# Designs tried in a protein design chat: VH-VL binders against Protein RcaC (rcaC). Part 38

Target 1, 117 residues: Protein RcaC (rcaC), of Microchaete diplosiphon (Fremyella diplosiphon) (q01473r527to643)
Amino acid sequence: KVMILDDDQDWLRTLPTLLKPWGFKVTTLADPQQFWTVLQAVTPDALVLDVNMPQINGFELCQLLRSDPHWQRLPVLFLSVLTDPTTQNQAFAVGGDDYLCKPVKGVELANRILRRL
Below, E stands for the ipSAE of ESMFold2; O stands for the ipSAE of OpenDDE; V2 stands for 0.75 times the mean of E and O plus 0.25 times the DockQ between their complexes.

## First folded at step 17 (VH-VL; framework fv_ifabotuzumab)

Design x1 (from w6 with heavy chain T103Y I109V, light chain T53S; at its last look DockQ between E and O 0.78; V2 from the best seeds 0.00; counts 0 for: pae E 5.1 > 2)
Fold by OpenDDE, look of step 17:
Structure x1 (fold): chain C 117 residues (1-117), chain A 120 residues (1-120), chain B 107 residues (1-107)
Amino acid sequence: as target 1 above (117 residues)
Amino acid sequence: QVQLVQSGAEVKKPGASVKVSCKASGYTFTGYYMNWVRQAPGQGLEWMGDINPNYGGTNYDEKFEGRVTMTRDTSISTAYMELSRLRSDDTAVYYCAREGYWYPDAFDVWGQGTTVTVSS
Amino acid sequence: DIQMTQSPSFLSASVGDRVTITCRASQGIRNYLAWYQQKPEKAPKRLIYAASSLQSGVPSRFSGSGSGTEFTLTISSLQPEDFATYYCQQYYSYPYTFGQGTKLEIK
């Protein structure tokens, strides 16, 4: 089970299809405010996070996860349009397990997720 | 016209490094992954890895992990593959080949190949 | 790793013949299978992708079929320029892997 949080509806429509060939059960979420509710309901094996989201960004959410005893070990993969090294380094600094840039092909995303399971 | 043009033949000693270039033209360089495939004399094709030109993310075959480095220069639409600690069984023709992001279309355009010879 | 096994490794045929090359994957790869043609001293050329999609500019005598673990490349009527080595490739999972090749020679 993979949960994807991204405020871009186009990506939320694309990513489940993109990952389907590899047997992932994907749950998508566009609203970061519903993150914890959906997270607890779905109990994913991995989380794919966008970085730039309204009100709360992916880095902040990752930090919250890492401070939670129940979710501190959840694999978190960032998927962002931001390609600069500073942002990538920040992703790891906040506890992200991986960082990928949009666009990305399915086999790579799938492979990177599987590495963390 | 879409094409990939690779650098010229290389002759190296064991233990040395080789860096092969692949210049793309006729398409948006960052719109495709760049793959590297080699072929030893009289042998089949062997995938080495790929790179996402957008940010330089790479995926290597474990066989080459630690010896291969794939990079790119987007300003000149050029991908590079460096192989270090060369040995005789690295003698091969090395190809670059592009791959799309979204569809399962594999390698539709190939470079002409670069012959790398490793000998004492 | 996913192993790709081609059959046969060598094939002799005549112009006009119907030729079939098989590729078997050690595990399911959906339709993430490509076929390439390679002539001596030349780079491979993609013929088929997504198991059955014909590359633009490739003659219609070439066709691909299959899904999962069994795939076939068919040349309906062999032409002189078709004598070459053919490779299948899976790109379903890393590392990408190729079949060992099928050398198609003139009988």
Scores: ipSAE 0.830, ipTM 0.938, lowest interface PAE 0.6, mean pLDDT 96
Fold by ESMFold2, look of step 17:
Structure x1 (fold): chain C 117 residues (1-117), chain A 120 residues (1-120), chain B 107 residues (1-107)
Amino acid sequence: as target 1 above (117 residues)
Amino acid sequence: QVQLVQSGAEVKKPGASVKVSCKASGYTFTGYYMNWVRQAPGQGLEWMGDINPNYGGTNYDEKFEGRVTMTRDTSISTAYMELSRLRSDDTAVYYCAREGYWYPDAFDVWGQGTTVTVSS
Amino acid sequence: DIQMTQSPSFLSASVGDRVTITCRASQGIRNYLAWYQQKPEKAPKRLIYAASSLQSGVPSRFSGSGSGTEFTLTISSLQPEDFATYYCQQYYSYPYTFGQGTKLEIK
């Protein structure tokens, strides 16, 4: 199971299509305020997380996950349009397992998720 | 109008390195993957790896791990492939090939090829 | 790794013939299969992608079919310019792999 949190509707439509050929079951979410409710309902095996979202950014959510005994081991991959090394370093500092940049082809995204499972 | 133009032929000694360039034009360089494929004389095609030129992420065939480095310079829309510790069986034509990111796409545009000869 | 096996390795045919080349994947690759044509001393040229989608500018006598593990390139009524080597390629899983090639020669 893979859960995707991204506020961009175009990417929420695109990412499941990129992953379906490799047999991932994908749940998408646009609103970070629903994050904990959906996370608990879905119990995903990996999380793909956008960095820039309204109200709460992805780094803050990752920090919360790492402080929660139930979710502290959940693989978190960031997927973002931001390409600067400082942002990439911050992603790992907050406990992220990987950082990828858009655009991304399905085989690379699938491979990165599988390596973290 | 999409074009990939590669650097010229190289002759190298065993143990040396070679760096092949691939200059892209006619499209947004950072929006597509660049692949490298080689072909030994009289032989088939062999995929070496790819690079996402937007952020520099790479994937290499295990056969070349530790000897191949793929890089790019986005300011001049150019991808590079460097193969080190050359052996005589690295003699081949080396191609760059563009991969579109729309599913499913494969290699729609190829460079003209760069002949690398490794001999003593 | 996914092995791609083409058959036949060599094919001798006459202008006007209908020919088929097959490609088998060692694992399912859905429709992530491309066909390339290569002439001596030239880069490969993509003919078919997504198993059956014909690239713009490729003559309609070329067609592709198949899904999963078995794929076919068909040339209806060979022309003189079709004598070349043909490769299939999977792009479903890393590392990407090619078939061994099928050399199509004039009889």
Scores: ipSAE 0.166, ipTM 0.757, lowest interface PAE 5.1, mean pLDDT 89
ESMFold2 (binder alone), look of step 17: mean pLDDT 94; pTM 0.962

Design x2 (from w6 with heavy chain T103H; at its last look DockQ between E and O 0.54; V2 from the best seeds 0.00; counts 0 for: pae E 8.7 > 2)
Fold by OpenDDE, look of step 17:
Parts: C-alpha cells; structure tokens; sequence
Structure x2 (fold): chain C 117 residues (1-117), chain A 120 residues (1-120), chain B 107 residues (1-107)
C-alpha cells in the first residue's frame, strides 16, 4: 500500500496508473489537512510526498512523521518539481528516505518504493 | 534530426578510469532518461544504468555500483558515463540510449557507440 | 533480476521465409518488452516496443506479440536486409535485462 500526497490533481490522476503495473495499491490525497486522518485509515507501507503544498509543505509533514512514535519509521519518498541540490539535501535532512523529481518514469518510482519496503 | 553522438574510442590500462560522453541533439535533453548499455566483443547487450537529466538521479545495475558514475550537463545536452577501476573484461562498446518517461517504449534512439579497450 | 531467454540462439533461413523468435521472461513483465535489431559494427535499432507496437519506419513484415512471460517476434517474409542479430529486452524492472540474442543467418 502506497499513499501519495500531492496538491496537483493531474499527478494524483497519473500516479496510480503509473504504478499500477507493479501491483501497488495506491491511495491519493490532495489536501494536506486530511493527512493524518487518511494516514491512519490507510496505514500505508510507504508515503510519496510532494514538497510544495499549500499551508504545510512536505518537509514539515515529514518532520511530524519522524516525531511520531507510530510513524517515525514510515518510508517517505519525496516527489517534487524542485531539482536544486539544496532542496534535495533538505529532504534528507528532515528525514526523507529518498528524493525524486517530476516527471518520473514508473519503473524508477516503483523501484525506489520497493527498495524501502 | 534526433541523434546521440558519443565521444571517440578509448584505450586504458587496468585500474584506470574512462569517461564517455553522449551529446543529444534534435530533442529536449531533459525530456528523456539516458541509459547506458555495453556490449563486449562478440557478446550480448548489458544494461549498466540510467540517469534522469532533470536532476541527475541515477539507477545503476548492482554489478557496477560503486564503479560507475553517470552524470549530465544540461547546458550542453550531454550525458557522461564514467567507469573506474577498469579491468580487461570492461573492454566493450558502450552505448547511450534515450528512454521516455511515460510510456513503456524502451530505447528508441541510440548513440553510435564508444569502443573502450582495457589492456596492459 | 529478471532473466530473458531467447530461442533459438541461432537461426538459418532463406529470403521469403517466415521467421519466429521467442523470448521468455523468468517472471511477468506485462508488456514491457522491446525487440532490437543489430547489424555488425552498428548500434541496436528498436523494432518493437510495448511488446507489439511497431517502431515508426520499421517494415510491417515485423510484428511482436505476447504478454506476461512469453513473447514473439515474427518476420512474415524475410528480406535480405533482415539478416542480423535480434535481442529482446525487458524494462519492467531494474536492472533492465536483455535476451542473449538470436543470430539470424542466411541459409
């Protein structure tokens, strides 16, 4: 089970289809404010997290996850349009397990997720 | 015309490093992954890895992990593959080949190949 | 790793013949299978991708079929320029892997 949080509806429509060939059960979420509710309901094996989102960004959410005893070990993969090294380093600094840039091909995303499971 | 043009033949000693370049033209360089495939004399094709030119993310075959480095320079639409600690069985023709993001279309454009010879 | 096994490794045929090359994957790869043609001293050339989609510019005598673990490349009527080595490739999972190749020679 993979949960994807991204405020871009186009990506949320694309990613489940993109990952389908590899047998992932994908749950998508566009609203970061519903993150914890959906997270607890779905209990994903991995989280794909956008960086730039309204009100709360992906780095902040990752930090919250890492401070939670129940979710501190959840694999978190960032998927962002930001390609600069500083942002990539920040992703790891906040506890992200991986960082990929949009666009990304399915086999790579799938492989990166599987490596963390 | 879409094409990939690779650097010239290389002759190296065992233990040395080789860096092969692959210049893309006729298309948006960052719009495709760049793959590297080699072929030893009289042998089949062997995938080495790929790179996402957007940010430089790489995926290597474990066989080459720690010995291969794939990079790119987007300003000149050029991908590089460096192989270190060369040994005789690294003698091969090395190819770059592009791959799209969205469709299962594999490698539609190939470079002409770069012959790398490793000998004492 | 996914192993790709081609059969036969060597094939002798005549111009006009119907030729079939098979490729078996050690596990399911959906339709993430490509076929390449390679002539001596040349880079491989993509013929088929997504198991059955013909590359633009490739003669219609070439066709691909299959899904999952069994795939086939067919040349309906062999032409002189078709004598070459053919490779299948899976790109379903890393590392990408190729079949060992099929050398198609003139009988």
Amino acid sequence: as target 1 above (117 residues)
Amino acid sequence: QVQLVQSGAEVKKPGASVKVSCKASGYTFTGYYMNWVRQAPGQGLEWMGDINPNYGGTNYDEKFEGRVTMTRDTSISTAYMELSRLRSDDTAVYYCAREGYWHPDAFDIWGQGTTVTVSS
Amino acid sequence: DIQMTQSPSFLSASVGDRVTITCRASQGIRNYLAWYQQKPEKAPKRLIYAASTLQSGVPSRFSGSGSGTEFTLTISSLQPEDFATYYCQQYYSYPYTFGQGTKLEIK
Scores: ipSAE 0.855, ipTM 0.944, lowest interface PAE 0.6, mean pLDDT 96
Fold by ESMFold2, look of step 17:
Structure x2 (fold): chain C 117 residues (1-117), chain A 120 residues (1-120), chain B 107 residues (1-107)
Amino acid sequence: as target 1 above (117 residues)
Amino acid sequence: QVQLVQSGAEVKKPGASVKVSCKASGYTFTGYYMNWVRQAPGQGLEWMGDINPNYGGTNYDEKFEGRVTMTRDTSISTAYMELSRLRSDDTAVYYCAREGYWHPDAFDIWGQGTTVTVSS
Amino acid sequence: DIQMTQSPSFLSASVGDRVTITCRASQGIRNYLAWYQQKPEKAPKRLIYAASTLQSGVPSRFSGSGSGTEFTLTISSLQPEDFATYYCQQYYSYPYTFGQGTKLEIK
């Protein structure tokens, strides 16, 4: 099971299409305020987070996950258009397991998710 | 009009390096992966690797790892493939090819090819 | 690596014939398969992607089918411009790989 949180409509349409042929069951979410309700309902095996979201960014959510004993080991992969080293370093500092830059191919994303499972 | 225009033919000696360019036009260069494929005379097609032109990340076939370097210059919408320590069996036509990331659709646009001849 | 095996490697046919070319993957690749046509001294041209989706501008006499490990390219009525070499290619996993090619010649 893979859960994707991203506020970009194009990426929410694209990422499930990239992953479904690999046999992943994909749940998408655009609104970070629904994050905890959907997370508990889905209980995903991996989480793909966009960094750039309104109100709550992906780094903040990852920090909250890492502070929760139930979710602190959930694989978290960040997906972002940002390429600067400071952003990438922050992704790992908050406990992210991987950082991928958009655009991303389905084969690359699927391989990265599989390495974390 | 979407097109990829490659640099001209090259003749090299064994042990040298070659750098082939691929200039893109008619689309947003950083929005698509660029692939490199080669074809030895009378032979089939061989994938060498790709580059994400936005951040410069690459994936190479292990057969070429250590000898191939793929780069890009986004200011002129140009991708590059450099192959070092050339051998006679590197004689081939080298193609660049665009790959869509939003829709998995393989290589929709190809450059015209660059002939590289390695002889001593 | 996923090996792609085309059959036949050579095919002689006449204008008007119906032709099929088979491509077999060494493991499942779902529908991540493309077909290319290449004429001498030219870059390959994509005919089909996603196993069965025709590239815009490709004549409807070309069709593709298959999923998983076995795929076919069909040309329903050969035209003089169809004599070329045809390649299948998987883009399911790295490294991407091509079949060895099928040269379609005039009988």
Scores: ipSAE 0.007, ipTM 0.663, lowest interface PAE 8.7, mean pLDDT 86
ESMFold2 (binder alone), look of step 17: mean pLDDT 95; pTM 0.965

Design x3 (from w6 with light chain G28D; at its last look DockQ between E and O 0.94; V2 from the best seeds 0.00; counts 0 for: pae E 2.8 > 2)
Fold by OpenDDE, look of step 17:
Structure x3 (fold): chain C 117 residues (1-117), chain A 120 residues (1-120), chain B 107 residues (1-107)
Amino acid sequence: as target 1 above (117 residues)
Amino acid sequence: QVQLVQSGAEVKKPGASVKVSCKASGYTFTGYYMNWVRQAPGQGLEWMGDINPNYGGTNYDEKFEGRVTMTRDTSISTAYMELSRLRSDDTAVYYCAREGYWTPDAFDIWGQGTTVTVSS
Amino acid sequence: DIQMTQSPSFLSASVGDRVTITCRASQDIRNYLAWYQQKPEKAPKRLIYAASTLQSGVPSRFSGSGSGTEFTLTISSLQPEDFATYYCQQYYSYPYTFGQGTKLEIK
């Protein structure tokens, strides 16, 4: 089970299709404010997290996950349009397990997820 | 015309490093992954890894992990593959090949190949 | 890793013949299978991708079929320029892997 949080509806429509050949059960979420509710309901094996989102960014959410005893070990893979090294380093600094940039091909995203399971 | 042009033949000693370049033209360099594939004399094709030119993210075959480094310079639409600690069995023709993001289409454009010879 | 096994490794045929090369994957790769043609001292050339999609500019005598674990490349009527080595490749999972190749020679 993979949960994807991204405020971009185009990506939320694309990513499940992109990952379909690899048999992931994908749950998508566009509203970061519903993150914890959906997270607890879905209990994903991995989280694909956008960085730039309204009100709360992906780095902040990752930090919250890492501070939660129940979710501190959840694999978190950032998927962002931001390509600069500083942002990439920040992703790991906040506890992200991986960082990929949009666009991404399915086999890479799938492989990176599987490596963390 | 879409094409990949690779650097010239290399002759190296065992233990040395080689860096092969692949210059892309005729298309948006960052719009495709760049793959590296080698072929030893009289042998088949062997995938080494790929790089996403957008940010430099790489995926290597474990066989080459720690010995191969793939990089790119987007300003000149050029991908690089460096292989270190060379051995005689690294003697091969090395190819770059582009791969799209979205469709399962594999390698549609190939470089002309770079011959790397490793010998004492 | 996914192993790709081509059959046969060597094939002798005549101009005009119908030729079939098979490729078997050690596990389900869906349709993430490509076929390449390589001539001596040249880079490989993509013929088929997504198992059955013909590369633009490739003659219609070439066709690909199959899904899952069994795939075939067919040349309906062999032409002189078709004598070469053919490779299948899976790109379903890392590392990408190729078949060992099929050398198609003149009988």
Scores: ipSAE 0.883, ipTM 0.950, lowest interface PAE 0.5, mean pLDDT 96
Fold by ESMFold2, look of step 17:
Structure x3 (fold): chain C 117 residues (1-117), chain A 120 residues (1-120), chain B 107 residues (1-107)
Amino acid sequence: as target 1 above (117 residues)
Amino acid sequence: QVQLVQSGAEVKKPGASVKVSCKASGYTFTGYYMNWVRQAPGQGLEWMGDINPNYGGTNYDEKFEGRVTMTRDTSISTAYMELSRLRSDDTAVYYCAREGYWTPDAFDIWGQGTTVTVSS
Amino acid sequence: DIQMTQSPSFLSASVGDRVTITCRASQDIRNYLAWYQQKPEKAPKRLIYAASTLQSGVPSRFSGSGSGTEFTLTISSLQPEDFATYYCQQYYSYPYTFGQGTKLEIK
C-alpha cells in the first residue's frame, strides 16, 4: 500500500496512473488536515510526501512521524518540484528516506518505493 | 531539430578514467532523462544508467556502481558520464540517449557514440 | 534483472519476404518494450515503442505486437535498407536490458 499526500490536484491525479503498471495500491490525499485520520485508516507501507503544502509542510509531518512510536519506521519518500541541494539535504535531515523531483518517470518512482519496502 | 552530440574518441590505459560529454540541442534539456548505453566491439547494447538532469538524480546498473558517475551542466545543456578504473573490457562505443517522462517512449534520440579504447 | 532473449540470433532472407523476430522477457513487462534497428557503425534507431507504437517516420512495413513476456517485430515486405541488427529493450524495471540482437542478412 502507498499513500500520497500532495495538495496539487493535477499531480494527485497523475501519480496513481504513473504507478499503476507496477501494481501498487494507492491512496491519495490533498488535504493535510486529514493526514492523521487517513494515515491511521490506511496503514500504508510507504508514504510519498510533497514538501510545500498549505498549513503544514512535508518536513514538519516527517518529523512528527519520526517522533511517533507507531510511525517512526514508515518509509517516507519526498516528491517535490524543488531542485535545490539545501532542500534535498533537509529532507534527509528530518528523517526522509528518499528525495525525488517532479517530473518523474514511473519506473524510477516505482523502483524507489520498492527499494524502501 | 533535436540532436545529441558527443565528445570525440578516447584512448586510455588500464586504471585511468574517461569522461564523455553529450551536448543536447533543440529541446528543453531538463525535461527529459539522459541514459548512457555502451556497446563493446561485435557485441550487443548494455545500459549503464540514467540521470534526471533537472536535479541530478541518478540510477546506475549495479555492475558500474562505484566506477561510474553521471553528471550534467544545465547551463550548457550537457550531460557527462565518467568511468573510472578502466579495464580492457571497458573498450566500447558509449552512447547517450534521451528518454521521456510521461509516456513510455524509450530512447527516441541517440548521440553519435564515443569510442573509448582501453589498451595496455 | 529482467533477461531479454531474442530469436533467432541470425536471419537470412530475400527482398520482399515477410520476416518476424521474437523477443521473450523473463518477467511480465506489460507493454514496456522497444525495438531498435542498428546499422554498422551507426547509433541505434528506435522503430517501435510501447510494444506496438510505430515511431513517426518509420515505414509502415514495420509493426510490433505482444505484451507481457512475448513480443514480435514484423517486417511485412523486406527492403534492401532493412538489412541490419535489431534489438529489443525492456524499460519496465531497472536495470534496463536489451536482447542480444538479431542480425538480418540478405539471402
Scores: ipSAE 0.478, ipTM 0.858, lowest interface PAE 2.8, mean pLDDT 90
ESMFold2 (binder alone), look of step 17: mean pLDDT 94; pTM 0.960

Design x4 (from w6 with heavy chain Y55W; at its last look DockQ between E and O 0.14; V2 from the best seeds 0.00; counts 0 for: pae E 4.1 > 2, placed apart)
Fold by OpenDDE, look of step 17:
Structure x4 (fold): chain C 117 residues (1-117), chain A 120 residues (1-120), chain B 107 residues (1-107)
Amino acid sequence: as target 1 above (117 residues)
Amino acid sequence: QVQLVQSGAEVKKPGASVKVSCKASGYTFTGYYMNWVRQAPGQGLEWMGDINPNWGGTNYDEKFEGRVTMTRDTSISTAYMELSRLRSDDTAVYYCAREGYWTPDAFDIWGQGTTVTVSS
Amino acid sequence: DIQMTQSPSFLSASVGDRVTITCRASQGIRNYLAWYQQKPEKAPKRLIYAASTLQSGVPSRFSGSGSGTEFTLTISSLQPEDFATYYCQQYYSYPYTFGQGTKLEIK
C-alpha cells in the first residue's frame, strides 16, 4: 500500500496509473489537512510526498512523522519539481528516505518504493 | 534528425578511469532518460544504469555501484558515463541509449558506441 | 534480478522462411519487453517495444507477441538483411536485463 500526497491533481491522476503495472495499491490525497486522518485509515507501507503544498509543506509533514512513535519508521519518498541540491539535501535532513524529481518514469518510482519496503 | 553521438575509442590501463560522452541532438535532452549499455567482445548486452537528465538522478546496476558515475551537462545536451578502477573485463563497446518518461518503451535511439579497451 | 532466456541461441534459416524466437522472463514483466536487432559492428536497433508494438520504419514482416513471462519475435518471411543477432530486453524492473541473444544465420 502506497499513499501519495500531492496538491497537484494532475499528478494524483497520473501516479496511480504510473504505478499500476507494479501492483501497488495507491491511495491519493490532495489536501494536506486530511493527512493524518487518511494516514491512519490507510496505514500505508510507504508515503510519496510532494514538497510544495499549501499551508504545510512536505518537509514539515515528514518531520511530524519522524516525531511520531507510530510513524517514525514509515518510508517517505519525496517527489517534487524542485531540482536544486539544497532542496534535495533538506529532504534527507528532515528524515526523508529518498528524493525524486518530476517527471519520473514508473519503473524508477516503483523501484525506489520497493527498495524501502 | 534525432541522434546520439559518442566520444571516441579509449585505451586504458587497469586501475584507471574512463569517461565516455554522449551528445544528444534533434530532441529535448531533458525529455528522455539516458541509459548506458555495454557489450564485451562477442558477448551480449549489459545494462549499466540510467540518468534522468532533468535533475541528474541515477539508477545503477548494483554490479557497477561504486565504480560507475553517470552525469550530464544540459547546456550542451551531453551525458557522461565514468567507470573507475578499470579491469580487463571492462573491455567492451559502451552505448548510450535514450528512453522515454511516460510510456517506457525501452531504447529507441542509440549512440554509435565507444570502444573501451583495458589492457596492461 | 529478472533473467531473460532466449531460445534458440543459434538459428539457421533461408530467405523466405518464417522464423520465431522465444524469450522467457524469470518473473512476470507484463508487456515491458523489447526486441532489438544488431548487426556486426553496429549498435542495436529497436524493432519491437511493449511486447508487440512495431517500431516505426521497421518492416511489417517483424512482429512481437506475448505477455507475462513468454514472448516471441516472428519474422514472417526472412529477407537477406534480416540475418543478424536479436536480443530481447525487459524494462519492467531494475536492473534492466537482456536475453543472451539469438544469432540468425543463413542456412
Scores: ipSAE 0.912, ipTM 0.957, lowest interface PAE 0.5, mean pLDDT 96
Fold by ESMFold2, look of step 17:
Structure x4 (fold): chain C 117 residues (1-117), chain A 120 residues (1-120), chain B 107 residues (1-107)
Amino acid sequence: as target 1 above (117 residues)
Amino acid sequence: QVQLVQSGAEVKKPGASVKVSCKASGYTFTGYYMNWVRQAPGQGLEWMGDINPNWGGTNYDEKFEGRVTMTRDTSISTAYMELSRLRSDDTAVYYCAREGYWTPDAFDIWGQGTTVTVSS
Amino acid sequence: DIQMTQSPSFLSASVGDRVTITCRASQGIRNYLAWYQQKPEKAPKRLIYAASTLQSGVPSRFSGSGSGTEFTLTISSLQPEDFATYYCQQYYSYPYTFGQGTKLEIK
């Protein structure tokens, strides 16, 4: 099971089609206000998380996950348009497991997710 | 609307270089890979390489390695392809193509093409 | 490199016909395949991506199927505007490669 939180709905529409041949069960979410409800309902094996979202910082969500005994071991892969080393270092400092710069090829994303499952 | 506009036709002698430009408009230039594809007269399509316009990283087909350079200028939303040491069999229409709106890996917006003719 | 082989290379058909074009990959490419239509002196137009997903604005008479190494493009009822050259393309691994093309001509 893979859960993807990103506010780009066209990107989210494509991902399940590109990922399904790898055997992933994909849940997408565009609205970060529903994050905890959907996370609990889906119980994913990995989370792909955009850092540039309105009102909610993706790094802060990761920190909350790492402080929760129920979710503290959930693999988190960040996707971001940001390329600066400071942002990448912060992703790992908050407990992220991988950081990918957008745009990302579908096969590369699939392989990175597989490494965490 | 969303479009890619390429520079005009070029006539070159063998051994010269050509640099084709591709100006993007109507979308976030740095969010989508830009590809270059060529087509010799009466022939099929041949992928040459791509560039990640956010970072500037490139991937080239091995057959063009050492002769092709792909660059971009994000301040004017323009991609460039330069092919050096031209031969007569480099005569072709050169297209830029954005990876599609529905998938980053396939091409849905193409430039109009730039004809490059290499002759003595 | 992954070779893409289309068949047939040439196809003659009448308005209203159902036609199929086959594309074979030399290695498995899962569903990472696109189909393009090209008319003379024009840039290609994407019809299908992810093997079977129809591009928005493309008529529903076009469909794609297949996965792995065997793929088909089907036109259920040919229209006059469908006479063109068709290319498949894999985007599974670098270098990206196209089939040699299928020229669909009026009979």
Scores: ipSAE 0.233, ipTM 0.763, lowest interface PAE 4.1, mean pLDDT 88
ESMFold2 (binder alone), look of step 17: mean pLDDT 94; pTM 0.959

